# Ledger of designs, part 8: VHH binders against RCC1 domain-containing protein 1 (RCCD1)

Target 1, 376 residues: RCC1 domain-containing protein 1 (RCCD1), of Homo sapiens (Human) (a6ned2)
Amino acid sequence: MAEERPGAWFGFGFCGFGQELGSGRGRQVHSPSPLRAGVDICRVSASWSYTAFVTRGGRLELSGSASGAAGRCKDAWASEGLLAVLRAGPGPEALLQVWAAESALRGEPLWAQNVVPEAEGEDDPAGEAQAGRLPLLPCARAYVSPRAPFYRPLAPELRARQLELGAEHALLLDAAGQVFSWGGGRHGQLGHGTLEAELEPRLLEALQGLVMAEVAAGGWHSVCVSETGDIYIWGWNESGQLALPTRNLAEDGETVAREATELNEDGSQVKRTGGAEDGAPAPFIAVQPFPALLDLPMGSDAVKASCGSRHTAVVTRTGELYTWGWGKYGQLGHEDTTSLDRPRRVEYFVDKQLQVKAVTCGPWNTYVYAVEKGKS

## First folded at step 11 (VHH; from m1 with R27F)

Design t6
Fold by ESMFold2, look of step 13:
Structure t6 (fold): chain B 376 residues (1-376), chain A 124 residues (1-124)
Amino acid sequence: as target 1 above (376 residues)
Amino acid sequence: EVKLVESGGGLVQPGGSLRLSCAASGFTFSDYAMGWYRQTPGKQRDLVADISSSGSTKYGDSVKGRFTISRDNTKNTVYLQMNSLKPEDTAVYYCAADFSDYRLPWTSDEYDYWGQGTQVTVSS
C-alpha cells in the first residue's frame, strides 16, 4: 500500500545549466514540478549550476553543469567549486572525498581522508548518530570546508549537532540547542549585534535561554527554529530574505524621497522611504544584526528551514511550505518571478493535497519533499 | 534612494570615440556588479559590457576589442570607453547594477537597478 505513496521530490527556480527541477528544460521553473518519480532520494544538495541526489540505496547522481554517478555514497554536499562525498571505504571507516565540481566523480578526488563514523546508539537511545549531515562530519568533531584546508576541526566542547555554511559564514547548533556563528559579518549574518567578522565559533547570546532545534544559513542571512516552532532570523534583507520590509517594496504606494536611518531597540538599522499611505514614513530594514522573531501567517509553527543565496523556505508542523525573499528565477514557487518581503504559502502543495516534509535550497532554487495527505 | 546617472553620450562620426560615465549612489558600490546595456527601439536590451565587484569583465561579441568597461570604487562610478564606433552602435545606453553572487554565461536583463539611459548616435 506504501508503494509510490511515501512521497516525491519537487523542484523550482533556476535550472539554466540543465539541473533537474522537474522537466529539466528551459532555464527556470516557476511552480513546483515533480522530479525523479519512483526514485527513493534521501538527500538533495544543490549548488548554483548543479545538484547532487543521493538515494537510500547509496547511489549518487549529479545533474546540471556536472554529471555522473557513483555508488556506496552515504552523503553528499555540493558547492559551486567543490563536491564533498562521504563513501563507504575499504575497511570499517567511511571515506570523505573532495572533488573539483567540474570533474566530480571521474578520476581521482582532489583530497580524501578516512573518517570515523559517529557511533550509532552508543550514546543515543534512538540508535542513530547525533552528528548532522555534511558539511558536519559523522564524528561531529570536524566539518568539510569548500576552501582548503578541507578538513576543519571543531573544539570538542562544542558538541555539534548541525552545521550549515553560508557564502561567508557558518552556523552551528549544539546538543543543548545553543547556536554559534562565525565567519564574515558585514551583512549582519552572525547575529551578534555588530558587523565584525568572527574567526572562531561565537555563542549567540541573544538566544540564550531558548532551545533551538534547527539552523539554516543563506548567502548572507541566518535562520534558526526553536523547539516550540518559533523562527529567529537575521542578516541581510535587501531582497526581503528576512521577511522584513525592504526598500524596493516600500515604493509601491508613493515616490521614494529621502532616505532616513534610525535604530530599533534591538540595534537593527531602520530606514524610511517616505510616501506611506497615511503620510508617515514607511520603515524598511536593510540589515538585521540581532535575531528577530518572525511570525508566520495563521500563527503556524515551523519545524524546518532552508536558505538559498537570498531566499528563505520554511516547513510548518502541518506540512505547509512558506517562502520569501528573492524570487527572480521562480525559486519561491508562486508561479511568478516576484520577490517578497513577507512569508507566502506555496499553494501548489495545498492544491495537490500534499504535505511538505522537507525542503533544501540551492543558491537560486528550491527542492521540496512532500507526501500525500491522509497517509497514516 | 538608488540612483544611476549616465553621461557622455552624443553624436559622433563613424570611427570616432566616446566615453560614457555612470555615477551611482544609494548602495554599497563596491559590492555590486555594474553593467552597460544598449537598446534600439523595438528590440530587447543587449549586454554591452559588465564588470564584477572584483573587477572581472565580460563583453558582448559585437563590441569586443572596441569597448572597455572599468570602475572606480572610490568615486562610485563605472565607465565605458567606446572606440571605433560604427553605425550599428547607435542606441540608448543604460547603466545597470546587480548584486549577483554568480555571473550568468548568457545575456540577462535581470539587474536590480537601471539608469535612465544616454543616447549614442553614430552617423556620417
Scores: ipSAE 0.430, ipTM 0.684, lowest interface PAE 1.6, mean pLDDT 84
Fold by ESMFold2, look of step 15:
Structure t6 (fold): chain B 376 residues (1-376), chain A 124 residues (1-124)
Amino acid sequence: as target 1 above (376 residues)
Amino acid sequence: EVKLVESGGGLVQPGGSLRLSCAASGFTFSDYAMGWYRQTPGKQRDLVADISSSGSTKYGDSVKGRFTISRDNTKNTVYLQMNSLKPEDTAVYYCAADFSDYRLPWTSDEYDYWGQGTQVTVSS
């Protein structure tokens, strides 16, 4: 009963500012690598240049271009210019702090405010613990923004359950499983079929009739996962982050696969050209402004997703990790720096008999929590 | 279809000037950092200059003070003004583009798109 096989956090991708991403040297880690053994990490939030780790005991530790530690931390959210920290206060209220990244945890924050947590909903019988995380505040009536004003109210009618921020947009999942988006839309990342920006949360009509369980926002792309394990993805695809065909990755894919793709329908070889006049080039998608259904290999069901600036990671119901998109920093975890426009399983976890339970992407890296198989 | 097309190369005497242009199409030009690289036969490409989407510039040590990179987002074009040319500036010059969410503080030639190059020859 008290015996438990330990879980561990793993990291891979860019670490050029000394971010803890494993025991590797240099500026990149190309395969999953265990983080410090024995730590009780419950939250990882990564920016491009630093990573925030929060333990169940309330310790916050920064690694990379920002360093330092603080206690009594309930949650943290890292962006490149700002670190948001939710700390326990002397009373029942929590203290939300916003720090400039270059001086995080040193001196005074840029801004601070007491917030009253409403973890158990007044109109939500039984209340569901762990319903929200930064940038969504525990009350679910506001979120923290990396741009002033840092405290952003949300209409209570939205009944927010999850909120994720990309570089220029926001995704909100409500209690009914509906998805809203707002912000910049020039890369199709809002999912409304246009490239227009939206100043206020707007419902994704294309997902009506579906119940979503998870949202993830990348730099300029968006993902959600339904309760039945289907993946819907939209936005920018110049790096293959939507798992839809791209021109660049047709040239950067496996040599054998590219040669087979360049063959005629009759099997004769044809060199690929940049021109489309002869109809030889495969179709590609630079921007997908509507949610697209994405099938994982073998029909696997997804349960969690996370996005970096230009890559996507999903965890399946059986504990596998799939990644795709921009891989030039090793952030896909495939032992190389190859970018992909198709989902690929990260074989490290299969080879080590590990079951992936969680994934969190920074802009150019990936953090993964996994446990030994056999735990039920 | 992404295209980067360099022009403006040629033969010039030492001390002369040239202006290179790179016309870009197939992507949202204003979102991308643009760069110029050069390659001498048998060597790897060297950074000459780059310019971020916001206009921040970076130059290779051997060209500082002599070359100027600029961009015109209305014409989807990046320029390299090369003054006080020397024989060692002889190379093929390549235009490059990369999405500009973050720029490494150290030298890097990891760009998303590359042009075909234009020859610059400085000889007397």
Scores: ipSAE 0.255, ipTM 0.653, lowest interface PAE 2.8, mean pLDDT 83

## First folded at step 19 (VHH)

Design y1 (from n20 with Y104W)
Fold by ESMFold2 at other seeds, look of step 19:
Structure y1 (fold): chain B 376 residues (1-376), chain A 122 residues (1-122)
Amino acid sequence: as target 1 above (376 residues)
Amino acid sequence: EVQLVESGGGLVQPGGSLRLSCAASGFTFDSYAMSWVRQAPGKGLEWIGRIYTGGSTSYNPSLKSLVTISRDNSKNTLYLQMNSLRAEDTATYYCARWDLSEYWGDHPMDVWGQGTTVTVSS
């Protein structure tokens, strides 16, 4: 009886290979469009040329440059060259399969292994929120990589709760709400104040004392959301994906011009050391190598975030969706192809009396789950 | 501004050959992998093949016998040679730029040309 609200998935952005974002098969969709009406989708995972949909009943369907379907699927994670699939087995073990994307679900996978949950109880049954966790494996002792070796162990001491892969880096949220990063750092996406790579998970000391609830990784940027709804964001900003002033938008007078006047020590110490190179009174931030606090309009609290290659999407506690960054495929959902270096609410959901509950981004597109606000 | 411009399209008889060019400007061409894709009327995009910075290639298996991709880094130009053309090869042909990644996989294609149209008919 409880939690029975009708909902639907919506998509917008790049769809040139025929991946489902809306009814049209053009190259892009600029406004949210409903998809797969009446299907109870529990996971959407998108690469730039195809999208994987997993239903609560265990059906996996592919749309775009890859097509096909399979049953008994618990989870899926898509990258451009590889599809990872977690299949239910007859017993307590699940089967992790890795497929080449061009031949996904046909013939033999590139690699397969049985996996068993071994979590220490902090993964207590809390309902359906525990499903759909790739690339982190159910055991929380490893993750799947789109590049061999496909099975990547994690130290048990990390006690991973969530893991997200960007194009060149990884973010890990542990059971205590701490964040670790590793991988490539050349765009500041690791958040340690340097551009050096890290071979092993490294704690983000700048976030110590805060409890994070969510992480998201994009092409070359990173986001996390605290339990109190604060957004911390870092990495590459050439496209405005950090909601900090960019070179092009600053020249047009469209950016928030906060760099030249930030000589004070109030609340933004991390911002004063990142972005602009020292000695340049530039109005731009190209790279932000430390976490920066981001305020949404109207003081809204965030609860979920997702990142594409060069854009960011955030869901608020009251069910609003904000997007920013590169928008040239319409992946920001504002009925245009304008890029933004500041958060903007996606008005479609407000206009349709919908509350946004989840967001997941592919590299150049955005998928959103929303429910009716309870009005008749 | 980063730009890709295709040329060389036109009308070709069945069984014929055609060479397409893609002129690149506004970026360091030899630091990027490049790709060709096409779109037949009423259909979605279809990947043709990719050429890496060192000159090695990868092709859509359905098109391997039809196409050859090459590049000339001194001219910032990508080429597509097509042979034994058939009516189903009628399409608009696009070139595209790839960013490469060593950690987790390929970056998506972010820059496309306007395309050049090839029509195969008698």
Scores: ipSAE 0.354, ipTM 0.711, lowest interface PAE 3.0, mean pLDDT 82
Fold by ESMFold2, look of step 19:
Structure y1 (fold): chain B 376 residues (1-376), chain A 122 residues (1-122)
Amino acid sequence: as target 1 above (376 residues)
Amino acid sequence: EVQLVESGGGLVQPGGSLRLSCAASGFTFDSYAMSWVRQAPGKGLEWIGRIYTGGSTSYNPSLKSLVTISRDNSKNTLYLQMNSLRAEDTATYYCARWDLSEYWGDHPMDVWGQGTTVTVSS
């Protein structure tokens, strides 16, 4: 039984502060590039100007505008001004630390607190045991915030399994597969059909009857993936990050045809009709305040999602990676800087006979874990 | 279309001063924080500082005594004043737009200028 697979991390997108994302320095990398060969990385957490890498051996390393290293690290979560680190303590408790990013893990943290390990009964009794990743604490009864107070309790009734923070909002997935959101809502990123802010977690009633397996929060948009592989997406679409028609592409008169193709369940394509030639503007969607079902090309099932500030990445059951949204730093991985309002497969992994297993996005970059095809 | 255009670069002697400008168009300038970054030949980007919508500033601690960032919202223009220039300040200087979050985090600069080159040599 092989429990650990030899694989590699790849990166693409913005790296202008010297964060390790590719084989060479520069402002951006447009094609996936292997990272840190031979290092067993188990967590990548990226901000705009720096990236945190955590190894299975407990080493944390920073790359980019912040550089530094620390040992005995269990997890890390990067935001632009603050780095949260979960470290092993001398006893059974873990130590949660919050660092100013420019301190680079030297001297003293801004704040630290001992936290309890995962409590008995926190795991889903019917499913695989799951310890949360930062910002959700291992006990799943609190999360770390990049703004004081850094320790934020969660009501035990929420039974949190996953928590993701966007720029202005939070998404929480509970043990039953329900999704809650709160925070700022000005771009529809809360998914309740309004643009109102929510101070407390609020259940997404539009998803009732569905069991979600994953959530992801972008700058101002939100994604979840159901246990059956369906994608629901909502929020801001100025850059095409929802894979819905956007104003920039509507000005070219091409958006209507792509919409019709995505709406036909049998794969039929609609012909172009009436765009710029009629003088009427093509339709566009700037904000989607309710969850919208998104079909991938070929009807592929999704299993994982991650979001940057204005882009979205999804891994399929068969190990393909699809990206869409704002691409001007090359964070979509298509060897160009084109933005897209439709999902597109990242061909690099197919061409290299790689199966994608995980994806994590920074604001303007994308990190991907992949193994050689044919390995389980 | 959102655009940022830097100007004011050029050759300057060590010990001299220089004022860079960044003209903004295509967006509501008053609603965004703005920043300056630079890139010396063969090196990565170095953050210089940021100016918020209300005019307050924050600076890279290594550069705080050497630079001043200001803005004129009526002209949609961002400025960088540099004094006592040294050869190490030779770089391309960029202005950038920054969308600042009020809740949990800031998502960084999505729009950059083309840059203006400053050369400090005797």
Scores: ipSAE 0.330, ipTM 0.695, lowest interface PAE 3.1, mean pLDDT 82

Design y3 (from n20 with S58Y)
Fold by ESMFold2, look of step 19:
Structure y3 (fold): chain B 376 residues (1-376), chain A 122 residues (1-122)
Amino acid sequence: as target 1 above (376 residues)
Amino acid sequence: EVQLVESGGGLVQPGGSLRLSCAASGFTFDSYAMSWVRQAPGKGLEWIGRIYTGGSTYYNPSLKSLVTISRDNSKNTLYLQMNSLRAEDTATYYCARWDLSEYYGDHPMDVWGQGTTVTVSS
């Protein structure tokens, strides 16, 4: 008889502030560790020094450099300086609160506003109401920024469905599956073929004609996943976070004496390094300013992605987890601190016969939701 | 060869003061925000504060009255001044480098020093 158990959350990577990954003696967890057994967590949001957990029953708990708990919480979003919390009110409106992280959930928030939920059936005659996750507000007409002004309006015509913030940029997925980006662009993280900043949302023309289902923003890189399971990735690659060849992860022991830069036909930046002799170095990609199609091993289809500061995680349709990029805190989940410039499956979940259903990266750690596979 | 080296730790009596230094090398110091973090024996890390390239500072509110962070970009040096020290301030103190952001508030710490130990006891 095949059966599926309730799911559980796992964590790995940096936990030096006492985040729910280890004791105060340890700073890193190098392989997935289960957390909060028996708790029905529906949202994990992590910053560098603390993590927010929201349960399906509406309890919010903080772990790490910030502590505290609150009830009647629908959603939370953590940044290093700011915690945003969405609470159920006594009426039909929700209450959005913005807290300074160091005093979160104690005393008065920095800012609070009642927000009107998406009207039932107004945008969808079949009666489906759209609900965004923070930092996108439920009305989809604004988002929360970790820098003042905290409330940032969005043009109503954008019809935002998802919004993700990197360290210096934003990605927006609209109702039609189009992607917009804005903010800082000096690592190519906006995906427009330039390194210039954009003050307002700008459509990614290179993705025109494709329907995207998910976006993720890292420190200085960007990912989206199409409804057909393809991965498009762009931005900074000095740590291998794009799964493209990088100089820092090149062949062990090779001696290099100089560096040269050129561009591929797609505008990506390629650097070449030569030895003292006229050796022939392999090309490396430091910056990819246009979306690049990324294939997972075995041609697996992606369904979800998340990014940390310098790493990327992807969940496949069959419930496997792949990670790559900077790994020196163990945030790749491979039982070591090795950085990678190619996707690698996290074998812990395969070995435990678990199917991964969701992933959320903090800047230097990774949280994963997985369920037991059915029994044959 | 990016490197941060803390110094100035040692034994101090309760109520005393101490200044820690962090010497930076191998990178353009004045292009980065910097921070101090500490770890008491057997405890997790505790953020102390950070300082931006323009000199603006932000502090852990529980430590705000006890500490001052400053930097000297001409000497590539970060400082932590601590006053009215207590036994609970016994810890290893680390300096760390941050990438700058002008759009959003998360600032990853990517380079750490080895730490300097401060002991507060009679």
Scores: ipSAE 0.356, ipTM 0.715, lowest interface PAE 3.2, mean pLDDT 82
Fold by ESMFold2 at other seeds, look of step 20:
Parts: sequence; structure tokens; C-alpha cells
Structure y3 (fold): chain B 376 residues (1-376), chain A 122 residues (1-122)
Amino acid sequence: as target 1 above (376 residues)
Amino acid sequence: EVQLVESGGGLVQPGGSLRLSCAASGFTFDSYAMSWVRQAPGKGLEWIGRIYTGGSTYYNPSLKSLVTISRDNSKNTLYLQMNSLRAEDTATYYCARWDLSEYYGDHPMDVWGQGTTVTVSS
């Protein structure tokens, strides 16, 4: 139906349950592969074992360990245990459904509730931006959780614009560009300088004076992008997902590893391992509990970010895609299974003369929307 | 060394039963949820079910009447009981561990066994 749009979705990484990423349906794809040619997909949401696709026409389709389709779908959000679906009803309210992932769209949902209509944002010129995507609900007064209670209210004064759930934490971007976090903090993913959990949204004071435009949450790490294109990143780094020196990428030639821990002034933990030859360990960072500024190669400005369980993807203003972190399922898109602790451009899109416009990561995979270069 | 070792596979007649075991070592078994998955020849992985640290189980609905997952934390062992087996249940069966989140999320399975093969034929 919207075939005049030149863009396409691509996928790479883990696909062992038959997710569409893979030609021949092996367990993983190491290079971007085109998906669903001719389908006007507007939302991709992926878990470890299945992926949900939503079209602009309101069709929801599942691929992988779950299969099925449904109509009148406004949005979907996939987690490993649960699928959340927002459907248009015949009346003014939308219907939020929560499905067990293994039986999604078959039989009855585990839970369903009518939710407040989008019309409550009618006085706000940017009303669509306030209710953009799950897990944030329309009107921005609640979000859906994959753990009961599924409907989680948000204080109206937060004025949420975007909300992203990592495996153990939440990030909220408000209308003023401030960032709040809450949930589990054991790997520094809340960005407050401690490893303590937070029950309620807490402002990231380290970002005060900056205006953020995008947030992304991964397994145990967090990313935000400022309106001027700067990347701030924090949390767990054992797989290099922060683009900081990593233990396993810093180790070389040693028969017995040694480890020493100390703290930088920003609260990050610096640990060292190294060869026994000189007795001096190589530095690495396991946890970064405060936002750290990350520079991309060539000084490129970021516009979009997404996180999987242990990897990070960023789109630049000029349409390049950079990935880093754990790569053992090919989710970095570099034709190998190498893990990286530094940003690396995904050359496939450059080689194909494509401009990347969007990225969304599942836990072990990456989905990318790209258009032919020179298109607006 | 973190390790999962499946055993108990073999040849079984249609309608038969089989119990698979998964021995875990090198980690705190009772701190992790555990899963069974399988792969039939020429097919993708198929989720069988999960068992949480408290013993609660979740199953693939298409397999629920066929299987029971249990765990013995004192022996660091995960079990899969299969009944009324059919030829389509011929597959390699894997156990995997899954790190729990009490909050939200998708912690993908990070350690897998080598698998044990079950063949259902007359």
C-alpha cells in the first residue's frame, strides 16, 4: 500500500527461533538482512525469541517462537515473558492487552484494560509526542510493565515524553528534556552514582543544564542523546556496551588473571588485569554509575540510540549506524561475532549506499530502518 | 567453569515416556531460572518452558500436556519429563540458564548445554 516509500527494514543477530533475520534459519545472522519487502512497518519490538511487527495499517504480526496476527493494532511491545498490545476499540478508548508470550494472540489475553483516550493531550501542540509508543501509554499518565501490576501510573507532573524499560530499570524523558530513572541499580544503570535501587522516578542531576532528546535502556546499561547530538552512557560494561575499556578485551596472554579495583572521580570502577610479565594490569571499567560523555569516530552527532541486553546501537545525523558491545550472536552487524568496547560503523549500509533512519534492538539482535541515500 | 550437561536422551517408541536431566556446575544453581528448548532436525529452536527459583513453571502451550519441568536445587539438576511422545518430538533437547530480573526485563539465556538427542520412532 505505501510502496512509494523507498525504505526497508533490516535485521541481524540472534534468530534461532525462526525470527525473520535469518536466511536458512540458522541461529544467527552476522550481516544486515532485508525484512518483509513491500510491507509498511512502523514499529518493530523484539524479545530474545520473537519479534513483533506493526504496520501503518494496524496489522500486528509475530515472528519466531510466537506466531500470529491481529488487526487494529496501534502499538506493541515485546518482552520475553509478555507481549503488550495497544488496540483501537470501536469506541473512543484504546484497549491495552497483555499476553503470555508463548501463547500470544491465541485465546484470551492474561489481562486487558481500557486506557485513557489520546484526546486528553488535545491542549498540547505536541500531543502525539507525549503518547508516542509503548511502554508509555497514551496521555503519558501510565506505562505498561511486563510484571504485574501491568498498569503503572506516573505522576502527571513528570510530563513524560518517552519511557524505555531495560531489563531491570526504567528511563523517562520529560517534555523539558530531563531524564529520570528508577528500578534496579546493581550495575550503576540508574546513573545516580550509587548501586542502590530506586522505587520512584529520580532525576539525573548529573545531566542538569543539558536538554536530552532520546533515551534507551538495555539489560544493565543506559544511554541518552542530547538535542545537540552528544551521547551520555552509563551502567554495566563487562561486554563493552558502554564503549569503555572492557576486562575481556583488555586481557592478553595471561595464565592467571589478577584484578584490582579503584574509583575514578566520577564514581566509575576501574579494574585491572594483565600479563604476569611486567606485573602491571591493563585498565578496564566494569561499571560506570554516572553518565559519561561518549565521542563517536569522526566527531559525528548522534540522533537515535537503542540498546539490547549487552550491546548499543547509535544512528548519526548523516545516517550512519555505529554498534558496540557483546557481538557473539552477530548483533553488531560486522560480519563476525567479535565483541567491541568501542563504536564501529556498520559498513553494510555504507556499501549499499543506504542512509539509516532508525534502530531498535532486541536483547541479542538489531533491527534497522534505512532508505536509499539522497532521499529525504 | 560454568557448565550444563544434558542426559537421558535415546530411542523411544511413539506413546512412550522419557525423563531428561540437566546437571549444572560452576554457578549458584538456585539463583537462576532454568529453561528447556528443543530443535528438530532442519527446524529452528522451539521453546519448551521455564522454571523459576521458587518452582513456578511456564510452558509453551502446544507442549503443556506433553511435558513437566522440575528442579532439585540440592542436586543442581533440572529435569524434563516427557509423556505420550510422537514422531514430531524427535529433536535435540537443550537446557539453558536464565538470569532473573525482579523488575522488568529480558535477560536472554547466556549458558547452554550441548544437548541430548531424543528419537521417537517405531
Scores: ipSAE 0.430, ipTM 0.753, lowest interface PAE 2.2, mean pLDDT 83
Fold by ESMFold2 at other seeds, look of step 21:
Structure y3 (fold): chain B 376 residues (1-376), chain A 122 residues (1-122)
Amino acid sequence: as target 1 above (376 residues)
Amino acid sequence: EVQLVESGGGLVQPGGSLRLSCAASGFTFDSYAMSWVRQAPGKGLEWIGRIYTGGSTYYNPSLKSLVTISRDNSKNTLYLQMNSLRAEDTATYYCARWDLSEYYGDHPMDVWGQGTTVTVSS
């Protein structure tokens, strides 16, 4: 009889095209703002200029540079050039639609195909987690790409559980907790210790023996979270999105505990810059091509991660939200436009006695689901 | 140090034409997609269109017949040609660099110019 605690979605960061966060009054919101009160949203997927909201009742609505609504929607995935929508079909089938974002939900889609539900024809699904959300299809045997060809098959042997796309790369988490990456690697975002591209899924050998529970892909960086709550992060760090020392913050003389002087044991590059506090060069890391373990303050365990173009957000087991990286649109949620190369807790939720349950980042904004704390 | 500088704005009569320029510096211009965005007084941003490194263009459907985006990679310059201008095209026009890739998604503009103001009035 203790009912589910009330929850709400919040947004912050870039909203200059009239996205829900701050329509009609500028380009950005620096502190979490509640949105869509009383609506049971089950998916938020944000691009730079528009956001897709899907309700548990199957309604899809677009906010920002694209507008429109549709019914019978199971899932949506937004990129700036393309909107993918998974809709209920006449029978047990689902219909995957791909829309040009400029005319989304108006006229005809660029492409559409019926897709088979994962449960059909498989052995006993013992209640394990099903295939994840778009861009991974429910069958877990293909994913949708924002660039043609839109339908991309996956080898059934991969047994994909989650798939995330960055600007140039893909991350896949399999049923055993292994991580694969492919695509462009020019910022080290594939995590193989090189900057070479990979045409096909390649196992991250550095994570062998660990069981990952979640992956997240940013513009040019990558994150995964282990079943025990450890964070591994790699790729581009010019904006502090890895929570490793950056040139800009190192030049400001700010002290960071994670500095390296030469090469780390994982082969990451260590750079030097002038302007250290004592006049000595301060180290910084521009590219981390191999997974690095990241500690949150106070040793907190992570359970969820999401990435924008150049920022990272993590939810802890106790319901805190930490953000870091490029913050000039306020997408870090700290009531300012400061960029960070260290994790910082978003105090708004603590101050409002809210527990964060989910986070999803657009390229330059952040959306968060939070519930009221109990026993108050 | 990455910079974008717009120019070519000013007063123009309804029905007239205007070409805006955006001078880029501090990065390899021909390796990036570019975009034009505008903001009318009291309104939110409205993107106009983008141009990829190979010259392919995409436009806001509501503006497609009125604008042409081009680039001159030898001069590191982006252009916006506007024709048949109307009073509602009065706005500050910005150029921006796109974090784009041919692999997957569009990741939006991390660098903006300061804008150039166009006023369409008789």
Scores: ipSAE 0.317, ipTM 0.697, lowest interface PAE 3.6, mean pLDDT 82

